# Ledger of designs, part 16: VH-VL binders against Protein PARTING DANCERS homolog (PTD)

Target 1, 248 residues: Protein PARTING DANCERS homolog (PTD), of Oryza sativa subsp. japonica (Rice) (q6l5b5)
Amino acid sequence: MERSTHSTGWTCLPPPPPEPAAPGRGVCAMSTSWRDKQQPSLINFIAAFLAANSYRLNFLSISPDFIFNNGELSVAFIFETNWDCQNEGAVFSRVNMLKRQLKHLYVVVAVPTKEQNESFNRSYHKYGMKLGFPTFVPVTDPEMGFEKIVKIAHALGVCKQQDIISRLKNEREQAVQCTDSFLRVLTSIPGIDNHDANALAQAIGSIEAIAKASKKFILENTDLSTDKAETIVRFFRDPQYYLSPKIN

## First folded at step 3 (VH-VL)

Design r2 (framework fv_denrakibart)
Fold by ESMFold2-Fast, scan of step 3:
Structure r2 (fold): chain C 248 residues (1-248), chain A 117 residues (1-117), chain B 113 residues (1-113)
Amino acid sequence: as target 1 above (248 residues)
Amino acid sequence: EVQLVQSGAEVKKPGESLKISCKGSGYRFTSYWIGWVRQMPGKGLEWMGIIYPGDSDTRYSPSFQGQVTISADKSISTAYLQWSSLKASDTAMYYCARLKGYTFDYWGQGTLVTVSS
Amino acid sequence: DIVMTQSPDSLAVSLGERATINCKSSQSVLYSSDNKNYLAWYQQKPGQPPKLLIYWASTRESGVPDRFSGSGSGTDFTLTISSLQAEDVAVYYCQQYYDTPYTFGQGTKVEIK
């Protein structure tokens, strides 16, 4: 049965099932210094939009403007709510510093006028198109920009969750297969049954470790008989043993 | 020892329902994912979906979501692929395969499904 | 979806000569946390189901002859048959298992010259 597989101490056992996600999508941390520079109407919009999308909002002293944590990963944002044509270099210097600290970083820039968009494009081509620089997302206004931030954070969380679930299920299948192979190898040894194989799995845990184990180690760490311990040691160390006929 | 044996070839008309099978033997059926792969005449391989028979957890390719149903019966170590209403475009060879780790190590012989008026 | 593209679509190789098949993924199938490439190769002979040859980009499946080898990382992968035998006439497919949906290349047909 599969139940005997679950009771073993072998490292290849299937991982425990993932815990159900907490109610709500995740947590959004907003920079207090960024907050204090914005109009109250924008902060009210952001708070309402996050609540409508089931994010908890925390105000923290952080280096980026926003950090989203939805349980699967953390993603950071720099959010320029009104592109400053007079201070183009400042945002790229900040990006260069933060990209070294943050694996997932996006830069969202509001360019409400044609002049601001042209200014941003010139600056981006001059300073922003470097190897290793994050994705820059131009938007027409701050409200649209924040909606885009939430959509990016959500999409990345969904993609990462699917990747993790797919990998965990494949790992579960591999772990079960590894345990099944272990039991098959050990029960192929004459006189060794499923109970013996499970005892070895619980105490020692791998074929490689069992193959290197001394008779004394097996006897001290399992309840196997002296004869069975001797048979196991001989199976892995005596090449002539493999040529013996197998009898059930 | 490990074998996947599929049901025989089918000839159907558009609009008909169909359920084909894949029976596993020589291993613990409930401990391995079973996948379904389509191969249209003269074309390559298309993954349709997978099922974990131990808990009936099923995952579909977006192209096949809602087009087919994958199921399994643990008591007889059999996985199924089902259509409620066949189309001429469903004409293909259908393979079941066991997922070993992250890849398909053992394959059934295939079930040829022909859908024509 | 991750798109897998093989080249060439077909090749003719003399017995005993080297055959090389390429596979490109539209995004990296290398997982940085375990440094594994989630890439497999399958062989399909006429009238038969596919057979697994290689997994983790370069690991040969049990029973697969040493003349088959896989190489590459990230987005560019190669299957090499060092000395083609008559029994190697088949269509070869690469497959990514980095993410669902699992996707296959369009296949490369290997024939004897």
Scores: ipSAE 0.000, ipTM 0.382, lowest interface PAE 19.9, mean pLDDT 80

Design r3 (framework fv_denrakibart)
Fold by ESMFold2-Fast, scan of step 3:
Structure r3 (fold): chain C 248 residues (1-248), chain A 118 residues (1-118), chain B 113 residues (1-113)
Amino acid sequence: as target 1 above (248 residues)
Amino acid sequence: EVQLVQSGAEVKKPGESLKISCKGSGYRFTSYWIGWVRQMPGKGLEWMGIIYPGDSDTRYSPSFQGQVTISADKSISTAYLQWSSLKASDTAMYYCARHYKGSFFDYWGQGTLVTVSS
Amino acid sequence: DIVMTQSPDSLAVSLGERATINCKSSQSVLYSSDNKNYLAWYQQKPGQPPKLLIYWASTRESGVPDRFSGSGSGTDFTLTISSLQAEDVAVYYCQQYYDTPYTFGQGTKVEIK
């Protein structure tokens, strides 16, 4: 037999790195079925990025695409690496099933072309704007999308750790560290500075809630300008923001 | 026996719509990707896109995104390639081909010749 | 996109002589995790669909004669026909499947002198 299996190189990935001498940030589980559908270049990028960020990578048969666990919090992700204009409802049906099983779920969607962006916007308006639906994060490419996944998982984990410790001595200092974690994610939004991000974190409290917030809600609960509130809404809800950013 | 059987040759005018088919047999249709490859007269091979019939996950070459629609009906083990409005430049032989999870194309259909002329 | 370039465009070889076709990729198609080259070779005879000859750069497809062999790694690949037979007259294509879009070389036409 010249062809030994149908798995190809996708399923012959090397084992996860051995356990480090010191503990890292946590563990990332990747769906084997999701892995098998991706290009080798993306899997290589993901493995290298996780290693660089001190996460151990495990390949498992799981229902979401990724699960991050740092001991304090488990966060799940659906990662659509190329939006399918032919099957606009598929990801939302999957979200409906998984949101019932998972406490913390985020959906990251790559929309590299204008047509995919427009298709996603129509689908999100029709299917995604419902009570209880998770946060959707549009991105221009899969590598950027995975970087966002790691930032979200890390920020949420650090804040949960600080919340646990906040009942002990040094509560003020722990709250500042949690805020700094949120600032890293929020300041990645163009035009949003540390003061803006701190106001959002304190007034609204979570990245999920900020991503779902309306322009009116942001303006009523923060001192942000109309332009900054619009930028935040666009960042989390309008994929075109990533495809056609404002030139400075 | 693994086999991919494509629909017959088509002669069309510019602006007309067209849908051609590729029927798989001899294997589990939902477990393999089906790709579409264009070959213009006297030219080489051009990958257009692929579909996974099990969940209709479809990926297009950037050159063909928005130009054609790839679909599949798993109940009859058939994949489709469709144009809403044909151009003379669409004149070509179109092949469907099978592969497993982003590998090489192991089985090919016999091809469907599409001729678009006024 | 990964660009595949073949050389020569056409090749005339006498029966029983060795035919050599080259294929170059604009970037490496070697996947470091499994140490495999994501490169295939196809044979296309006039009026017929392409037929898979070689995959993973050097693995012969079932039913392909031993005279066909593939070699190379990274960006430089070779298809060799050790002793050309009359039935081998065809156009040969290399293809990368390391990244999308999947891309083919322009083809090499093999003829008898």
Scores: ipSAE 0.000, ipTM 0.422, lowest interface PAE 17.4, mean pLDDT 81

Design r4 (from r1 with heavy chain R28K Q99G G100L Y101R K102Y F103T S104G A105Y I108L; framework fv_denrakibart)
Fold by ESMFold2-Fast, scan of step 3:
Structure r4 (fold): chain C 248 residues (1-248), chain A 119 residues (1-119), chain B 113 residues (1-113)
Amino acid sequence: as target 1 above (248 residues)
Amino acid sequence: EVQLVQSGAEVKKPGESLKISCKGSGYKFTSYWIGWVRQMPGKGLEWMGIIYPGDSDTRYSPSFQGQVTISADKSISTAYLQWSSLKASDTAMYYCARGLRYTGYFDLWGQGTLVTVSS
Amino acid sequence: DIVMTQSPDSLAVSLGERATINCKSSQSVLYSSDNKNYLAWYQQKPGQPPKLLIYWASTRESGVPDRFSGSGSGTDFTLTISSLQAEDVAVYYCQQYYDTPYTFGQGTKVEIK
């Protein structure tokens, strides 16, 4: 971290965007209840696959089956390892509960037989399409399913990082009102107003530094409330921005 | 106290439907898997499938997928094994057994239900 | 599927003598993450349901006499009855629970000589 000359406040150019996260770097949280229902062979495959892709694996009591976090984005998954033809509605009820709590949710369903695939398709057309559900990804086996989960999580992380870089570059290129660019970025955080953004700009001076700041640092150097300081920290560093009980 | 009690012996003709039961008592029924194991006369043990009554997650052996239906009613702590159309080859002793959450070893067994399918 | 093969198919042992039953799996049932063998042994007496004797290859179930012991790792497992009693006449089955479908050995019948 480098410091700007505070005697002038700040410069008109924001700091350069952070480098994209290295591929395969991040954390995977697996539900303990989901883990306990799976065969050891599948859990062993998952652990080995994550290690091979440089993900850390944590077992946590969480509502979805998996949560991937790359520092910028949190992505949740429901993973049905063997579609149950006798209880076709169960997954869709669970999706209904979780989709409102989670901004990024994918549902991966293993349908190894023709009968299971047909059963899933009937249920999806009956419940999934009309209810405005998240993306469903059918796969032929659980191992392929988990490989797709990791690929989706990684791809979304890369896209999010690239979008941030593109936005910051465009803002720098339009540098006619540098303070307006700072204010637009910071006020995009839910609950943060122009007064809050100005306080952050004056005290810290850069978006990168704000993203790295601790809650304590924000509270000691600004007049922001505890709730607003928490929101800023969560926006930049909390893998689960939207509230989800049992994910911390 | 802790036990699995199965329904009584059945004598059926080919093509008939059948539903047998397994009632758990003395433990939290929704916290354990219930597995079904077949033993044909004079033969060994063959795993058919397993259900977690807490959320009705059901898994079948490939050789039994589509041939039987496993279900559970957690309000009465009872698991079921059902055939839509019996065959003579379904003649066997059927056991239900309790499994721990992620394991397929069975620490508690029902007394068995003898199913005879003959004309 | 994981195939479980027991040997011998039948065994005649005198009272008080040691009985040894072998079980082989077609692939390893050792789970690398917890270093446990996902293998169980059951006893089935005539007209009765199976009874769990041993789980995780060597852990004796509560209430099972000390004369029963399990050993082995990976693909080769053994059930030992150190001093056969009359009540031990039964068929013994090994079972893997490493992967679905769960599979049992064909059984070993233990009889008194």
Scores: ipSAE 0.000, ipTM 0.442, lowest interface PAE 14.7, mean pLDDT 81

Design r5 (from r1 with heavy chain R28K Q99T G100Y K102R F103S S104G A105F F106M I108V; framework fv_denrakibart)
Fold by ESMFold2-Fast, scan of step 3:
Structure r5 (fold): chain C 248 residues (1-248), chain A 119 residues (1-119), chain B 113 residues (1-113)
Amino acid sequence: as target 1 above (248 residues)
Amino acid sequence: EVQLVQSGAEVKKPGESLKISCKGSGYKFTSYWIGWVRQMPGKGLEWMGIIYPGDSDTRYSPSFQGQVTISADKSISTAYLQWSSLKASDTAMYYCARTYYRSGFMDVWGQGTLVTVSS
Amino acid sequence: DIVMTQSPDSLAVSLGERATINCKSSQSVLYSSDNKNYLAWYQQKPGQPPKLLIYWASTRESGVPDRFSGSGSGTDFTLTISSLQAEDVAVYYCQQYYDTPYTFGQGTKVEIK
């Protein structure tokens, strides 16, 4: 494969596009162990709903039940599809462990019966009302619950994008200069410096395109090393990278 | 020249262990994924799994998860495929192949290692 | 798993004539976000490892002759050899890399009649 070793690109990077963004909302990773415990009808509903909302579904061995990545933000979910009062301790213990690893975590709980709702409320008041615990979202059925998951993930992505746009509007513009917001996002990726970010912007042009780019595409269109290209791909597509950012 | 060189043919009995190798040269070994593909005699191709030698991130096909172990030693640019206990049904040609992307196509292939498991 | 089905199982074509191989996936391998089909074609000659011919459904690998072309989108794909040569006698495989496990078609054997 040949890569161009010569660059005559621009010095200014374009800012990330505002919402609504380019086609594709992002990637959804589903836990394989969670998947295997669910009824096939629910998994089929989830796959169809994600496709309808322009998310790519990947099955991965991950600690939460779902991780959504919209390019700028990762949001994790614990999804209890049928509340079991006998598992309440394990559920909240799991929440306590995962909340320390994940910046954005939500717990969605399906309580289809009155008895389950009462059981959940007792457990929540006893174990869930602690400072630093994530938001708990009760729902009446699993399908509604997953719709809420997608809505939350999308809303958080929109808010993050809006923050970027608000910053760009408030900063002063120059005739021959652009904002550094795009560079800041890319340089937040471990091992990626300003030179790398500039190369990505010149060759690929947007955060959404970079998030969707293959390792091969990055290598063919930039002067980045294969290690850096792999880091970028893993950052945007591999939920395990977000949960375990410490590499040797 | 970019190439993958595999270890030689093996003849084994059921229950024996085996480890075959795939050595990369002519490129930065830690920067590409290595996949393993099985081809049973007279049959088509089956993807077994893939490894990124830089950090040993390994992914398996569900059909092969727990049946084989894929590993790599980046200090000698070599990937491995290992069985703890061979079965007659493991008789096949095994290929290693380089991929540009973990979810991608395979551009460089090894010559293959023929494994025969019989009494 | 995504199941890949090729047709025909075997094909006999005269030298210089057109050969057409079809590949069908059990679900779409078109990724809407990049508008690419995650499909590759390989050639395997007797006693040799497979060789990459086509990736992204229609992109020829470097060094692959122009007579080889790939087409199709979503679930239905075609590999075309515009003018069959003696050296093209081989088994051809399609492969999806849209989802794991990656899966191959059963293969199509191309022979000269």
Scores: ipSAE 0.000, ipTM 0.396, lowest interface PAE 18.8, mean pLDDT 79

Design r6 (framework fv_denrakibart)
Fold by ESMFold2-Fast, scan of step 3:
Structure r6 (fold): chain C 248 residues (1-248), chain A 121 residues (1-121), chain B 113 residues (1-113)
Amino acid sequence: as target 1 above (248 residues)
Amino acid sequence: EVQLVQSGAEVKKPGESLKISCKGSGYSFTSYWIGWVRQMPGKGLEWMGIIYPGDSDTRYSPSFQGQVTISADKSISTAYLQWSSLKASDTAMYYCARHGDYLFSGYFDLWGQGTLVTVSS
Amino acid sequence: DIVMTQSPDSLAVSLGERATINCKSSQSVLYSSNNKNYLAWYQQKPGQPPKLLIYWASTRESGVPDRFSGSGSGTDFTLTISSLQAEDVAVYYCQQYYRTPYTFGQGTKVEIK
């Protein structure tokens, strides 16, 4: 099986690296060993669901069961399609090993029966809570479990993108507020207008630096008059002048 | 020093009750499952059951369920195996052993020295 | 229950020669989710408790000499002692921990020829 399509991945060769500008939501890599152990009907459902959600599917030899990559974030999944009440530590052992290699890991566990759900909950309290960052997500069946996997991967991608946008917006807002504050402080100095404040901002750049600046430094780095430079120096360094300022 | 120390040999009559102990030291006692394994004279190993001392969750082999009680006292890092009424067929060496990791991995990496229980009239 | 069967029941091997012990499980002890075989090997010398040699079918326990190795997958497993030493005279047990109840093989007694 040496072929690859947009709806499914069949390959016996290492695939080339994913294209950076691949269309759609992103790429989903499925473990070949996990694939081979599942019912064909589940694999067909997964392939169809990924295609419907604009994910490219690749079959690869990977340690987790699934890795989703939308360009901004990679997130890995372990997917237990039927919880084994008689080997309850197996998934936690695997998670303990993989968590050291993966920054973002979710564990989705299908617990179709009440007995399986109770067994999983007990095991989670004993082992899962100690594993830290990996999030465990119980589901009632494998098909719904995979739908939840895709929703988590998509939501994480959206959150990461939104965090970047929010960070850029906050940085922009902070920059605007700092500029306004700077101008307001400088124009509070008697005889200093908006033109003077902008000249000082461009030439010297900070209130602290202006407060420490000599008359000579201000005159050398701006086109302010001698009188205005003297006013600035006196304002920051002479308490008596501050109490009795000269005003234009 | 990581070790499991078991109580001394016991000689009992049929119908008597018995409680033997297994004390862990040198590791986090509440974080590992402790198992009990029986070895009848000249025979192989039989798994009896396990306990998680942190919450006293117990799992028994079907052949031993109802025949023995496994318990633990985490305040003194000690696990117990108990019979309400001994039978001659209970004559055996009894080992306690720790699971090989803090997960439900049932290989045993640390073993007690064993407690010989002899039940005879 | 998973039944563990060892072969042979007893084995006599000359000092320095290879000893091979086989273990067969009645059903697979390979877990698909982690691709691990839930099989361990123990050594028991007269008057002593068992000692862990191998876990996960092929991982050697710390402190166990490198002449001991485990191999196999699924239902068929082998413990190999590459060059038998006098101190290796013991009974060897395989154990599955794939499902409860955990079960042991009947044991293989290794003696010097």
Scores: ipSAE 0.108, ipTM 0.578, lowest interface PAE 6.1, mean pLDDT 84

Design r7 (framework fv_denrakibart)
Fold by ESMFold2-Fast, scan of step 3:
Structure r7 (fold): chain C 248 residues (1-248), chain A 120 residues (1-120), chain B 113 residues (1-113)
Amino acid sequence: as target 1 above (248 residues)
Amino acid sequence: EVQLVQSGAEVKKPGESLKISCKGSGYSFTSYWIGWVRQMPGKGLEWMGIIYPGDSDTRYSPSFQGQVTISADKSISTAYLQWSSLKASDTAMYYCARQDYSWLGYMDVWGQGTLVTVSS
Amino acid sequence: DIVMTQSPDSLAVSLGERATINCKSSQSVLYSSNNKNYLAWYQQKPGQPPKLLIYWASTRESGVPDRFSGSGSGTDFTLTISSLQAEDVAVYYCQQYYRTPYTFGQGTKVEIK
């Protein structure tokens, strides 16, 4: 109970967190050997894309090229950024080794040219269409490839239905408790009834926002009278109208 | 037991045609590449080429391109090495070998060899 | 083409002694994407086909005695027989499978003194 509902620096309906508690909050490990082989512009793109999707990026000495982990589920990726027609079997040998160790493994292959795409398709039909082999995802360029990697990681449990439901339940529970407290505070203002308090909750939504609202803003966003809008502004901005922490 | 069994020794004259065989057993024949390796008398090993029996995709060493034909019949699990016109320089032991899983792999199972002697 | 060169051409070793065979490739056979050396070692006894001993430069094939070991990376590789047995008299070949055409070393003949 150390929380104060009468402080202008605190609100019953908190704003969205500074960093979204959104799908994609997790950790991405990138192979250092893979990183060193790539163009700096691609690494910069990857870092920016991961940050935009709320992933932390770590550089580690790992066997796959990427591992995404949300604490419960790990998803690994082999990412071939430019298909090598001279070494077409090497990727499948690597896949065969890693699939023994990793339950969730995907292979993303960039095939920028028609010749590379034909070489890959031929190899894929011979080696990749076997029972127990992971999914292969051909793409036209490395940037598209990494976007697909993040999309797959996201779909596979970084944003599980269970996690979404839990988050929504917590938000709903918080909103219900805050609404009760919010209505009680507003109806304590002289001349403000339950109808007025509900109109303010519906139009503005938080004690902090109401406390900072101008008379004009209240009038433009609610059907309250000029006198009631003035009373609300005075209540939150005039020290004489603030509730004492010790007096009921 | 995985085995590659090759056809018997051949004695031929220059200009004659020849087709030797390599039959696989004890594994999925269409799932592995089959390579051919030549060993001339008293000399080392020379890689000739490989075939994927599942779709007959064939790769040759540049030194053997146009000199020999590699083929396979998956219905009887057999790979072939063929010459349209033999030369005395074709006298050698010929091995078939199963290549591991990928098309760039090591050879884990070898046939017993077919000795081809070409003399006039 | 990748050229494979072995040394020595011939090696005479007493029973129970260590035999060391070297193999050099004209270019690296290390594939950076999987960190594997595409290098194999074969043993060929008189009148027999070659037999796989070592693959990925250092992985011993199933059924191959522990006295055989492979080492090296990139361009320089070694096959070691820690204690030569009479049955080890053979010609040994290194082979790269990094690029086609696959190429073999010229062979090293191991004999008993």
Scores: ipSAE 0.005, ipTM 0.429, lowest interface PAE 12.6, mean pLDDT 79

Design r8 (framework fv_denrakibart)
Fold by ESMFold2-Fast, scan of step 3:
Structure r8 (fold): chain C 248 residues (1-248), chain A 122 residues (1-122), chain B 113 residues (1-113)
Amino acid sequence: as target 1 above (248 residues)
Amino acid sequence: EVQLVQSGAEVKKPGESLKISCKGSGYSFTSYWIGWVRQMPGKGLEWMGIIYPGDSDTRYSPSFQGQVTISADKSISTAYLQWSSLKASDTAMYYCARGGDFYLPSDYFDYWGQGTLVTVSS
Amino acid sequence: DIVMTQSPDSLAVSLGERATINCKSSQSVLYRSNNKNYLAWYQQKPGQPPKLLIYWASTRESGVPDRFSGSGSGTDFTLTISSLQAEDVAVYYCQQYYRTPYTFGQGTKVEIK
């Protein structure tokens, strides 16, 4: 049996989106060196809080204290759990080094006492304001500080997810319009209706393939009549036919 | 050094159950996905599924959904692939492989186990 | 499912000469949002597990010799071995990780002429 061979033609369908991370989940990396400096009760609180907020916790050798990944965006945190009044410049030096490596960085500082708060404010005025990036967030205790970290990471993840969803929606809308354009070309052929156009799109798949198809190929791969198959062949191969003036 | 060490070869009869293992070492086991890949004799590679050991989040290929169970035990850094009832068509080499990490979640596989040969015949 | 098709099925190349393997995906594996191609290449020698060579279509894995390079975008990808060595005799697989199920090409066997 004779068979016509055709290359697969181009279509305007959008690429499928990459598989999303598990819904309602993100990934959190904690510095092992930071972990080892903290009280076990704080580490237990952090682990429980992350689990309650659908984050997966990993322990890694990393330069910041925490990194959150919510798919497309990674956000880093420096977390000072008890401000050191005797070393007011230390955290700002660390921030200055890390900001060159990290696109998104936040510094969360626990200032439990009035003295620590005043010390931090003086240091921020002297050193922090000159850094520009990143953002500094003072809190009253480590537990509140970590809750704030998770809220910031989650909010940024939601914003990025919305940007991605909006982009994918726009791509889908454009793809639907491209598919409609394909069908409009086919229905512009005299005697070819929407049902015929859908059969051609589904069975053969592309305008290029249809344009190159023989009458026999169309009849073997669709349920179209002999007359309709001949009309399609003439439309694409006869310059006189497809260049005929149309009255709109 | 990152290593994935798989359990030894298995010879089974149709209808029998089987559980094979993949033990990770030299890295944070809970920080990476572990994938399972089948290679039938003389054939190419087929992705079966993937698990994140930190929370047991598991995803399967539609061809393997309901055919196998993927699980992990964090306490011993070991991932598992299990059949409740083996078929002759399950005869293949089975590989575990380390998938994406935290920084760049992706499902290309950077380290592979040595493979477990499973032979199912009467 | 995304179907990965490699060409040729087998390739015989003389030592020191260039080897070229092609991989075609049935749909684009380029994610426009991050401009990355979700494509990897693996090398498998007889009796051994696959070894990662290239990821993100063109990024060479650590420890992989410079003679291996990946190129392409969207649906058409190429793995090039600039100067074939005896140790490069293997089956090579492309893989897409753009959408589940992740799929591999059928493989290309590289042999010495």
Scores: ipSAE 0.000, ipTM 0.408, lowest interface PAE 13.9, mean pLDDT 80

